Miniprotein binders against GCN5-related N-acetyltransferase 10, chloroplastic (GNAT10). Designs and how they scored, part 1

No score or structure here was measured in a lab: all are predicted.

Target 1, 215 residues: GCN5-related N-acetyltransferase 10, chloroplastic (GNAT10), of Arabidopsis thaliana (Mouse-ear cress) (q9c7g6)
Amino acid sequence: CASTESLTSLTQNNAAEIELKYLVSQHGWDVRRLNRDDEDEIRRVSLVQAEAFHIPLALFDDFFFMFFQAEVLSALLYKLKNSPPDRYACLVAEQTSETETLSSSSVVGVVDVTAQTESSVLRYFPGVEEYLYVSGLAVSKSQRRKKMASTLLKACDVLCYLWGFKLLALRAYEDDAAARNLYSNAGYSVVETDPLWTSTWIGRKRRVLMSKRFS
Unless a header shows other numbers, all headers, positions and changes below count from the first letter of the chain.
ipSAE, averaged over its two directions, is called F for ESMFold2-Fast, E for ESMFold2 and O for OpenDDE. V2 adds 0.75 times the mean of E and O to 0.25 times the DockQ between the complexes of E and O.
[cut] marks letters that were taken out.
Atom coordinates printed by the task and the answers are left out, and those that the model quotes come from them; centres of patches stay.

## First folded at step 1 (miniprotein)

Design f1
Fold by ESMFold2-Fast, scan of step 2:
Structure f1 (fold): chain B 215 residues (1-215), chain A 80 residues (1-80)
Amino acid sequence: as target 1 above (215 residues)
Amino acid sequence: SKLYIVIRVPDEETAEKLAEELRKIAEEYGGEVTVFRDGNTLYIFVEGLDPETVEKILREIEERLKKLGLEVWIEIEERS
């Protein structure tokens, strides 16, 4: 009948629309997965991450910064193209009420979550075969706020639940008290400060492995 | 896999000395290791090398830093 046909058409129309779903909305920040179809957003994400790792020494228009941003962009594109949707996610943070300027420039925070099986981490978790690794956590220089970073980390927790993983892991510099306090407040615990593997590789700066376990 | 290494040193003269040493390492790997300098910051990109070779490169970098007696800030990001 005609009513059934109309309902089917409405369902197809709704299914054709890509709906952006927020993983977490907290403290004035919304966190969702990167929109893979938005090239401007992908470029914005690479800029946010590249600038965070080069602050305060690198300038936006520097030759070396441009090269590094291109590498970050290439890596992001590769992961988006070649990773299963439940093995890698790039998460972006934007203001909850930001609707006036709907553009990729509204992205002010980023974090990557990747399924990994590295022995350097798994050696500390007997019986665990796989974990989600949190990396590339970056906030725009003009938007550096602890609440945004904590909301991004909460979204990583949500993905851990949704994807059925039991372990989240990340690394922070041993002497970076701000980062370590941020991760501790998010529920992460230090696993090892002097790892048996490769701990001497990088010279004077050492990292700590931190983890968050789900039962 | 790709490895991004950022090394920050106290001044540009020190960075240039370190860059010269690290370029010698990069030359040994035929384009799979790239070294750039911007002021007092060095950027090292490693791509397409096996884990054992990456470990060897990182140890060589550490050795050069120790030889120069430098106090540095290092950021390493692995992406694959």
Scores: ipSAE 0.000, ipTM 0.162, lowest interface PAE 15.3, mean pLDDT 71
ESMFold2 (binder alone), alone request of step 1: mean pLDDT 70; pTM 0.621

Design f2 (from f1 with Y4T V6E F36E Y43R F45T W73R)
Fold by ESMFold2-Fast, scan of step 2:
Structure f2 (fold): chain B 215 residues (1-215), chain A 80 residues (1-80)
Amino acid sequence: as target 1 above (215 residues)
Amino acid sequence: SKLTIEIRVPDEETAEKLAEELRKIAEEYGGEVTVERDGNTLRITVEGLDPETVEKILREIEERLKKLGLEVRIEIEERS
């Protein structure tokens, strides 16, 4: 009986390992797809993204952070359930471990890649029917950020190739020089700036569309 | 998700003034943001809005409270 259970466990572990193959390993960082069967990893991913995109509030910070994390988690679960495996991926970055063990707590960076067909983007790329949209790039504040973000972006390049897409696109705030420099160094080029007429009168910040094209 | 914020202020007159200010904010969001007053307690309910919009609403509430210089008791509850 014990032999049968051990064999079943082994085959399940083998299948999971195949699904979690690394896309990129550079600068001490390994990038792979999120393990959708690991609830702790899903929660860790939502925490990393919530921390990166959370803007502190004076009176409601603790509550809003919890609420924001819950919404990030809900959006992640929705995408994982409703997206084909070659149309959406959540990529996670972890430090290369000497012990070589997988752990949800070791996830320190995240990025989302989604297949999209929005006319607001495609109008700038004649002949392109669809593209991969890069969003939610986040790095844990508790870790050194050495090349981790660039490694996550390289993993996006790998998925673009593997899935047969020719265009990667993303948006960055016009006044966010750090983000724009990161994307430019990763090979992205500015395509357009949001027109003022598409911005709200209440002072919404302008964004720039950036793209990376493959032959 | 449904978010409920209850704010208790020192007196009923202050609560009414704050309620009037918060109702002006809520008006922009149709039925998704509701403000009710019961004595010196305000209840703000937020439903069906994205995190960015919720953050904006919370910041506007903070601004109004800060301008009034109030010592308040706040309780927040989220229901799935």
Scores: ipSAE 0.011, ipTM 0.355, lowest interface PAE 9.7, mean pLDDT 75
ESMFold2 (binder alone), alone request of step 1: mean pLDDT 72; pTM 0.649

Design g1
Fold by ESMFold2-Fast, scan of step 2:
Structure g1 (fold): chain B 215 residues (1-215), chain A 80 residues (1-80)
Amino acid sequence: as target 1 above (215 residues)
Amino acid sequence: SPEEIAKKLEELLRKYGVKVEVRVEGDTIYIVVEADGKTWLFIVKDGRVYVRVEGDSEEAIRLAEEIAKKLREELGYEVE
């Protein structure tokens, strides 16, 4: 019973208003905020992130994947419920289309942006009181395109500007050259790592802090 | 080693009065926590802590997230 008539009227009478819902539209990709009122889109986002961050198990992998996806979904719902709309955003990427604009089924990329004040980051930026942390960057396995990821990162830049933050920060595994090159190409720079940030535990995977500064 | 990390996490969780069972398989640590009639599974691998919760209780999910954060802090992992 849902009609597209209201959407058609909106596109005819105020196309610019629809464009304001998209933070970035580049390289055939549109990035916007998650529609928190769309249960299917919330589930789609949790599936995209769960598939990207899932650890395969030898037995009962499909069962544990279901629990992992449910946890990703629950964490997303918790963030949406407990975060001010100008301090947390889940951003979604979809392919540009005239007929399927804002469709939840077309979401193929996700990234989270959260306002944080962690001392492990702020100690490298005297005079900065808070920053936006970029995490959970995931692209659907059917859509492995670097330009989609760069467009999601560009949308993070737009939010940083709109929300009045001056610092974006993220972490990447030290041995993940592809991710580090992606972030470097998006304007992020490696922060000088304090030796105290390195783990003394055997088997812990090291990360590199990267940042992008404004003004 | 994973075994040393598992022992440290088991001791941490027992301080909260929860039942804990730990299994190490290669470089992966599986931690089963039972509290308030709920069962949670934590998986520690590649610098991350993953959580699996039985049921849809918002309270159980919040508790799982808080425990995962404490596990990451204890291990020196990044919170996500």
Scores: ipSAE 0.000, ipTM 0.143, lowest interface PAE 14.4, mean pLDDT 73
ESMFold2 (binder alone), alone request of step 1: mean pLDDT 67; pTM 0.571

Design s2
Fold by ESMFold2-Fast, scan of step 2:
Structure s2 (fold): chain B 215 residues (1-215), chain A 81 residues (1-81)
Amino acid sequence: as target 1 above (215 residues)
Amino acid sequence: SELAEKLLQLAKELIERLEELLRKAEELGDVEEALKLIEELLQIARELIKRGNPEKALEDLKRAIEELEKRLEEALKKLES
């Protein structure tokens, strides 16, 4: 019926407004959920992540970058379309400004938060059925401020509380001291390190599982 | 040769993947430079398949594609962590 359709539309509009509210505003940075209705902002987020995680190639680097960015964009769009609003979020950081107009070009930091149930993580947390996994933390090359990254991680804490989860987990490369120090300062603790044999055969670098608990 | 057959199969898989990326880029809007690059790569791959793969050129392309795949896997792994 028409009443049902009208109520659905109103609910969707109210949810979008809530999603645009800032989760954290600290240290000159505002963190909020990605505006899924803004295609330019989705594109910008994918660019920020692709640039942060891009490994330059001597030949065909333009091909590699375009392909990688397209993969990042495709994965983001898939998650936005297929994930419940309380099971996945892409968080964006922008500099605090007195004018406070939404601008996709002002997004300079990104992080993804996804609900997961992987046994490789849960085996370390008896009684926990699921956790929020933090990944894809990226800062624009022109903005390498540690406080932006810490503010994004604080927003992950807020989301964990709001969604009723008690565990945040992430992985960092063992040899990435900067990332590990960032996560330790944000309250994460080492749970487990990948076995030595993992790096020998596959060419994969060892990672460290880190977690943050809430009561 | 067996190597030529593997390279041809890899080239076909890359063409198919690039075509999917092109379709998605077109759907999403202003991606003019990305579209140009993807289109050029598709044209090069198409010509190599039609021409009947000179062994020397194919071995060089194979090494480039293997490097690309390795680096892409590494970059995606970094994104996960």
Scores: ipSAE 0.010, ipTM 0.284, lowest interface PAE 9.8, mean pLDDT 71
ESMFold2 (binder alone), alone request of step 1: mean pLDDT 65; pTM 0.472

Design s3
Fold by ESMFold2-Fast, scan of step 2:
Structure s3 (fold): chain B 215 residues (1-215), chain A 100 residues (1-100)
Amino acid sequence: as target 1 above (215 residues)
Amino acid sequence: SEAIELLAEALERLIELLEKAIELGDTEEAIRLAQELLKLAIELLRKAGNPEEAKKILEKIKELLEELEKALEKGDLERAIEKLKEALEELRKELKELEK
């Protein structure tokens, strides 16, 4: 029951989004929009992101993690409640299976896509009024990750087309070669790197702004 | 005592993350982290049984958020970042005093 449908096939059916549940199915991974009516799935998503972005502490790590996860959950709920359905999406990845049963426990990857108008990005794209910002890309530690992140990024491409946006943008740490290679392979190009002065503070790292254009 | 010291350490770490988010221009992330800092500060100070100390720290955090909002409205992010870094360092010193 694995799907091999191409990206272009999926992007031609805007009106039937309700019927078309999966944005991309590739390399053993299915990507779809988060089910905002499923509280367990919302909690699972917040756990996957919190685990990926948690900075461990030597003591009371469980306490800090609990509060960090609560904030991740709070931010997700806020976005789901206050964003139009064509301006914010949380995308989830699950392993392709023959049962085709939706389960909150099967979610192993997440990425957020948000319509933004931030001047820090638009200053580099004269004539562009808004863009889709890709953030919060996270995969479960218990799953093989190599093609999952790529499939999540392809789903972002599909949404960009379906929602009529011409620009995808994201940020990655300048020294994170793995992330930068992932995004470059997905068709993103470096726009700008944070100024050198921003790296003078201890423990802080410069980021690169990357973008992908559609005509 | 021990629990208060460890909670203060966690709050200090959260302040570091807020500083980084502001410096990188992630307005959404900065606001998100500031909201979490407020929650942790309230919980720490209520549990410590010091309502007057709680009020003082909450006022400092509110002032930081107001400065961020005003600077962003004007698009003068670089100046805002410098001011906020100074204010966050002052708040960090106040939080360390609570460890006692």
Scores: ipSAE 0.000, ipTM 0.165, lowest interface PAE 13.5, mean pLDDT 70
ESMFold2 (binder alone), alone request of step 1: mean pLDDT 63; pTM 0.487

Design t5
Fold by ESMFold2-Fast, scan of step 2:
Structure t5 (fold): chain B 215 residues (1-215), chain A 102 residues (1-102)
Amino acid sequence: as target 1 above (215 residues)
Amino acid sequence: SPELLERAKELIELAEKALEKGDPETALRKLEEAIKELGDPRLAEAILLRAELLIALEKGDVREAIEKLEEKAYELGDPELLEFAIELARYLLREAEEKRKE
């Protein structure tokens, strides 16, 4: 029957369309690329990242938060406008739903992936010419208990494969055990820790460079 | 603390006037000598840093000013400089607000 065949084809085509739109769907989370034409989604992404990465100050915290959020928004807009589509992506996570993904307000997690050639990373990987740098990993405070961050990192793996890169790199604070455990569980390994003198003399918190290599 | 901020403002204004008169090296050296009379060597260092910060804040680039002070505080391992920078920024923002009112 033609109607039966059409229904089966529609179901398969719908599943394939969802799969093509979403890089990863796991643990009740779907990860896809930011919709650069959705102004509200861009603003939502900048808010999620600003809330996650803002370091509170003793005074004028609201003022400095608003300034920081404006900077995050400006940087995002600049990257979206000036980056080739296969060298930068902002990835967003939303809850898996039987209804179509329709709204910027459904975005509850974010991560940035940028192609880089920095010597501070490449010095540790002879023979590698470029890598994907993972940064700005942020999940909404209301969703921190879910496996959203792991799904975002899995989407970075997929993007690395799709773009033909063989190395993912990121940095985390040495004393941030939660972040380090998250990245280790996602397959990242410590490459190098900032020298002791960076904390002793410069006063900067030490960071660890972590990497994930593919064939 | 409030008395220190008022004195710091006076010394910064003096430094700005001396710089405007054309010999910044001699002017800053004389200012540094005067500050040492206050019995706090760290204050001399703080005021020289604040001369640059004041210019950045007056231009309305608060982020750049705070970043510079944060970097310097970390470089010196001195959180007291960062606290002073925040207090100074608060004072200058308050003055800018009062000026804007009329």
Scores: ipSAE 0.000, ipTM 0.114, lowest interface PAE 18.1, mean pLDDT 67
ESMFold2 (binder alone), alone request of step 1: mean pLDDT 60; pTM 0.373

Design t6
Fold by ESMFold2-Fast, scan of step 2:
Structure t6 (fold): chain B 215 residues (1-215), chain A 110 residues (1-110)
Amino acid sequence: as target 1 above (215 residues)
Amino acid sequence: SEELERLLYKALEIAFELLEALSEGDVETAIKWLEEAIKELKERAEKLGDPEEAKRLIILAEARLLIAKALEKGDLEKALEKLREAAEELGDPELAKELLELAKEILEKR
């Protein structure tokens, strides 16, 4: 007959698997890698990011939004297919104690982490050969919480350590005080600001390059 | 207007094709599609009686294409001269000055 010891051992094994699956569990949020076998989760991720980064247009905004989401989805699929598992990750955040399956509708936050070697970043860090670039940080409109975003950024720290990188870098809009405060509170410091011509000629908002270095 | 709607649909189609080419790492195909897009937009702008907004967008698109080509070939000075001409046409000589100063700085940094 089965004993209570066997049941306890099974429970401990399941807890260990959960710990290996989740990079960070803090403030009521669990962060893990995207399940690339779950098409609904991939679509959900692309929607969360598209909604967060969409710039509305005066005419045919719904039409342009559909194509923008398709672009986000295509980029995600390309990276998932063509990147080594220790050089790219899409991280998703879900609420702790969610009773639904670990997929699609439970995902409320996303961030991408990509290994890069851009000279525009590395020139500020002599002796660093490569870094992890943090991008696409997005939380759903119904779940906008700073603690969720902070937990996603903490998961990026964990990944940086696990993959052996010493530098994290990201860009934020110069005029986005909320994002800049979030990143500063997470340990990021301003390295450089985009030149003025990016707003006057290209017509895009200026960004600041921010970095977090580990000793 | 109907003509503006057609221009917007074509611009969207071209943007999607460009992003597909870039995602596959095929920059040469992306440049070719941008050239075709600029040509078609010029033809449509002429038929619309050359509205100022459409003309401005075409000039900026052509300038971006020339910069992209020059950066690949290392011929930045020629592309920046073309951009200065475009900025003057748009009536923004301060932008032209900024682009020339940027070019000098990039060339000095090697």
Scores: ipSAE 0.000, ipTM 0.185, lowest interface PAE 15.1, mean pLDDT 68
ESMFold2 (binder alone), alone request of step 1: mean pLDDT 59; pTM 0.426

Design w1
Fold by ESMFold2-Fast, scan of step 2:
Structure w1 (fold): chain B 215 residues (1-215), chain A 81 residues (1-81)
Amino acid sequence: as target 1 above (215 residues)
Amino acid sequence: SDELRQLIEWLEKAIKELQERIEKALREGDPEELIERLLYKALEIAFELLELGDPEKAIELARELLEKAEELARKLEEQRS
């Protein structure tokens, strides 16, 4: 039907137009959606996230980094290809400039926002059917400033509003005081902490589930 | 040894769990969780082998685990085409 064809075209055009606009501009940082047609920007994003989440190791450090970088890139490409434009977004941060230039080399911060319906989260929020999950928050080593991370989180708030969601959720390591303070200052509250056995049996760092509600 | 046999059986189970985690991460799009799981499983295997006094085997098994993870990720990517 012509109506379906018209709606498909409009949806694609609207997604591209939204991806060109800045969601938040504050404290010297501009945040927008990743340009999915820019392969250099996709590569830059995966590098920023891989570097931020790389834990230097005494054993196999080069192996783990190469593997992690490849997996981060693969996951990003999969999400960009297979997610509806109002169900997933990769947000990028760049330093404010007078020229409003979009440059892949200027991307210094990243965060992912994904629509989810997992019962492990929803069990704490009766009456909520879905939420936006915030993950992959990463800042390049040369730009480690609290204001950039806060601006990325503010952009997640804006996206939550624009997409009509009422709940943002994320996880942080229990022992990461800096991250927990960042999220608390952004309005997130602790919901639950991973069970003790996850650190004793698996050897995994415990995480806390945090959330921010809009009503 | 019995200890090595038990470790190999555990490794096979860990590889299967890793495959399931890669599938979940690709569906959910959460690289942080995937990275965390892969890192700790590989390190757990390496440390257990070091405790048994076999660093060469630790390196070999960790490498095999990472290769299997990469192969699974590639196969999942190919299924999209």
Scores: ipSAE 0.006, ipTM 0.196, lowest interface PAE 10.5, mean pLDDT 71
ESMFold2 (binder alone), alone request of step 1: mean pLDDT 63; pTM 0.466

Design w1d
Fold by ESMFold2-Fast, scan of step 2:
Structure w1d (fold): chain B 215 residues (1-215), chain A 107 residues (1-107)
Amino acid sequence: as target 1 above (215 residues)
Amino acid sequence: SDELRQLIEWLAKAIKELLERIEKALREGDPEELIERLLYKALEIAFELLELGDPELAIELARKLLEIAEELARALEKGDLEKALEKLEEAIKRLEEKLKEAIEKYS
């Protein structure tokens, strides 16, 4: 078994207290759900994710970024409008503050958690009907904090527990040692690696499917 | 699976059609429209892949098409239309070879 601090520290009473205000407050970071009524926060979230996942191009970089950011924003708005509150969450991280006021300008990290039923994942987990998929983990480049990403992942653990899911899954690039170490340290284990053809004919980097299970 | 084979074949056809249109534009004398066609076709393909639920594949495919556009633009800036055509022919040949490998390996 994997002895993860996030799983060990969570109790029924502790998890309920966290949900009442913030999902996780650790290492100088507070993680909460995105305020869907704050249009500026929605824009900030889409910008943080677009900047994190933008691959710079020598020509037409601003055009490609514009398209990518618009799609990130569109997808976020669609999910916020059409997802039940216990099947999708956009989580935001902000630096620990004296005030309890929510602010779009303070958001510096983001991660998405979505309930999914894809056979490409469930085929590896007999008896599991659905899982929470972790994606879009991004940190603003203006903030460099060692444990922000770990705190966002612990918030995903809290939601998994609160929503009654037993499986978290995510994908990371095979050659991204930093991301893979981050996820391994958070309790994720490798399930499978992308087929070689995805790298061969498109030039797409291979990804590794990783998972974390709860009893 | 059959579904994944069909996806690969769809991607192959879309990329080949894009490259053929680029070759035609170069021969018919609209180098600037060529770049715009590449950008809009990349967006179209990326959007279709996003709807299928694979945003990473969409991004990588769009990036590869934009890298081709960058190389074509550099050749055109030097007034080297013949070199641009040569590079397109090489890209088409490489794609055909890799697509055959991918279909065989996957299916």
Scores: ipSAE 0.000, ipTM 0.245, lowest interface PAE 13.5, mean pLDDT 70
ESMFold2 (binder alone), alone request of step 1: mean pLDDT 58; pTM 0.425

Design w2d
Fold by ESMFold2-Fast, scan of step 2:
Structure w2d (fold): chain B 215 residues (1-215), chain A 97 residues (1-97)
Amino acid sequence: as target 1 above (215 residues)
Amino acid sequence: SEELIELARKLIEIALELAEIAEKLGDPERLLYKALEIAFELLEALSEGDVETAIKWLLEAIKELAERLGNPEEAERLLKELEEILKRLKEELEKRS
């Protein structure tokens, strides 16, 4: 189904429609849901997340990066195809149009929001049946010093209200002060930290579970 | 699918082979437990679907064993086999998209 959306995007005096499209517009950033009909945008999102979360390896790093990006892309496509529209969203951040510098892609930030019922989280929230899990928060390397990440997190708050959820949860590495400060400033609080044996026995970096609750 | 299960089985077999190599090196306390730790991490990751994490741990175990063996040829062989398995996993994931 071809649509006339390219023509409707030229409508200048439709603030209500723009507000419906964009979940949050703050600090020069607009956040909206991913356009699942745009293959280039889907590929761009997978690249942004893969670049942000890639852990370089000494040998065969090029191959492991390709594999990781393919895995990120496959997971995204699977979620988009198989998730109800009010239980999963991929949110994208783009720069507010003041001056249009035409470049290859306007999407520079991404975050995923997924409805979950994991007991490892719900054990800490008696009376809560399900929550929205925030993951894959990634901003383009060139944009890491902007307030884009906080705007993406505000968009997660908006979805939480729109979808009727009362709890947002996420995980961050215990030693990642920048991420922990970002989430703390966005209203998240530490719920628990991975057991010490996780780092001493298995050798994994410890994570913290953080949450934000709405009444 | 069946292909992913077979590849997962091969990853576990490689982890167990690392444990046998550790025994033969005469340093079983250090390297054997490292290899067993990786095998259990692989089993857990497969149950949760986080195959990439399991592969990262296996790769680090192989690198450590290569250093101890003083045999870069054996390490390169195991890494080459792992790369081939990863390539097949990537192809299988792309077919689903």
Scores: ipSAE 0.000, ipTM 0.143, lowest interface PAE 16.1, mean pLDDT 68
ESMFold2 (binder alone), alone request of step 1: mean pLDDT 62; pTM 0.494

Design w3
Fold by ESMFold2-Fast, scan of step 2:
Parts: sequence; C-alpha cells; structure tokens
Structure w3 (fold): chain B 215 residues (1-215), chain A 80 residues (1-80)
Amino acid sequence: as target 1 above (215 residues)
Amino acid sequence: SDELEKLAQELREILEKIEKRAYELGDPELLEFAIELARYLLREAIEKGDLETAIKELEEAIKLAKEILERLKELLEKER
C-alpha cells in the first residue's frame, strides 16, 4: 500500500528530527542523542571517552592510545548498529552556542544508557523487569566537569521517563569519592559492592552499585 | 616492532570476542569490564620501557585474557 509507505516515510523523517532534539538545556549545556549519521561526531565521541579512560604511559603511549581509541570506536559503532533505538542511547553534551555553528567538534561530554535485565541488579528491586544502566560518563579534559556531568545525568533521568523505565543504575569505584559524590548529589543511592572475586582474582578495583528509582 | 603489532592485534581480537558476547547477552557490564581489562593489561604490558619486556608482557596479557574470557563465559551461563 502506497499510503502506508508515505506514512512510514513521514514517521522516519520525524524520528530523525526527534533524534537531534535536546533532552536537557541548562547551565550553558545542551544534551541530545548522538547523531548516528555523523561519522565525525562518532569519532569525536570515541575520542572523548578514550581520553577519559586512558592511562598515560611512558613508552608506546601513542600506539596504545590509538589501539584503545579504535576499540572504543568499534564498540560504539556496534552498539549503534545493533541496539533498538529505545533500548540504547549515546548522549552528547555541547556548549549552548549564541553563534549558529553546528559542529561535531563542539561535543565535549558523553554518557551511554543501555536497557539491562541483570539478575545481580534486579534482585534488589522486586517487580522491576528492566532498568537503564548508565556508563561511560566522560568529559573532554579541556572543559570543567561538574555542571556538565550533572546535566548529562539529568538527561538520563529524562530518557528514563520518556522510555517508560522506573530504575536507573550505575557503578562507581569504591575509592572514587568525587564520582560517588557526583552520583549521590544526582539522587543515586548505594545498593551493593562488587563481589570479592573480581578484585582478588582479576586484580580489578571494586565498584559500588548505585541506583535511582522513580515512582 | 612487527611482533608487538601482531600481539596487539591478537589481544584486540580477544577483546572483540568479549564485546560480542556482552551484546549477545545484552550485558553492557561485560563491555565496561572489557574496557577496564584492556586498560589494565596494556598498562602492565608497557609499564617497563624495554621493548623486549613489552613483548613478553603482551604475550602474558593475551594468555590471561583468553583464560578470563573462558571463565566469564562459564559464569554467565551459570547466571543465566
């Protein structure tokens, strides 16, 4: 049916427009979904996250940074290609501009939101079937973090509401007071700490599970 | 070094398998774990400035990553 094709086309155009709509605008920061059709923006996002998570090393740092960034980029592309649009989102933050210059280089903050059903989390929330997991929170090293990070987390709240989820969850390192304070100020509460085997067997730092619940 | 590049590529392929498993199960926790593991292994591999030592450390990192992948698959089957 031609009328069905026309309606589908209009829906597709509206979905693309909505994808670029701002979720939150406050304190000089605008947060929206990543434009998956903008390859430069995808590369910019991977750079921001790679820089935030990279550990500087004395030798071969450039080589291993390139390798790490390629892995971050590959994972992002895989998520964008294979995730339903209402079960995964990469959110980007950019400065509110008085000049009308739309540039992928203006992206200075990133956070990922993914729908999950892990039993290790859900066992603490009877009656909840799914939750949104917040991860990969990163800001460009050239920008101040506090207000931008808070705005990104507020955008996660908005997305949680829009997608009909009642629970947000994330993890922070046990010894990272700054991150834990950021999440506590955003309304997250401690639920549990990583099992001992992850730190003693693998040598991985223990994390604290935190959650934010909606009515 | 050509040898260093080959070892880095082998490690990349193992990490890619961990990523694919994470998405197959719908578990971004595994992806975050893979990123953390890559950071840990790469730091250990090149902490010493000697190229010969870096190659040896990468070989050990690859062995560890393979063992971790196998054990993680077993744990995930038991959880699910």
Scores: ipSAE 0.006, ipTM 0.331, lowest interface PAE 10.1, mean pLDDT 73
ESMFold2 (binder alone), alone request of step 1: mean pLDDT 68; pTM 0.562

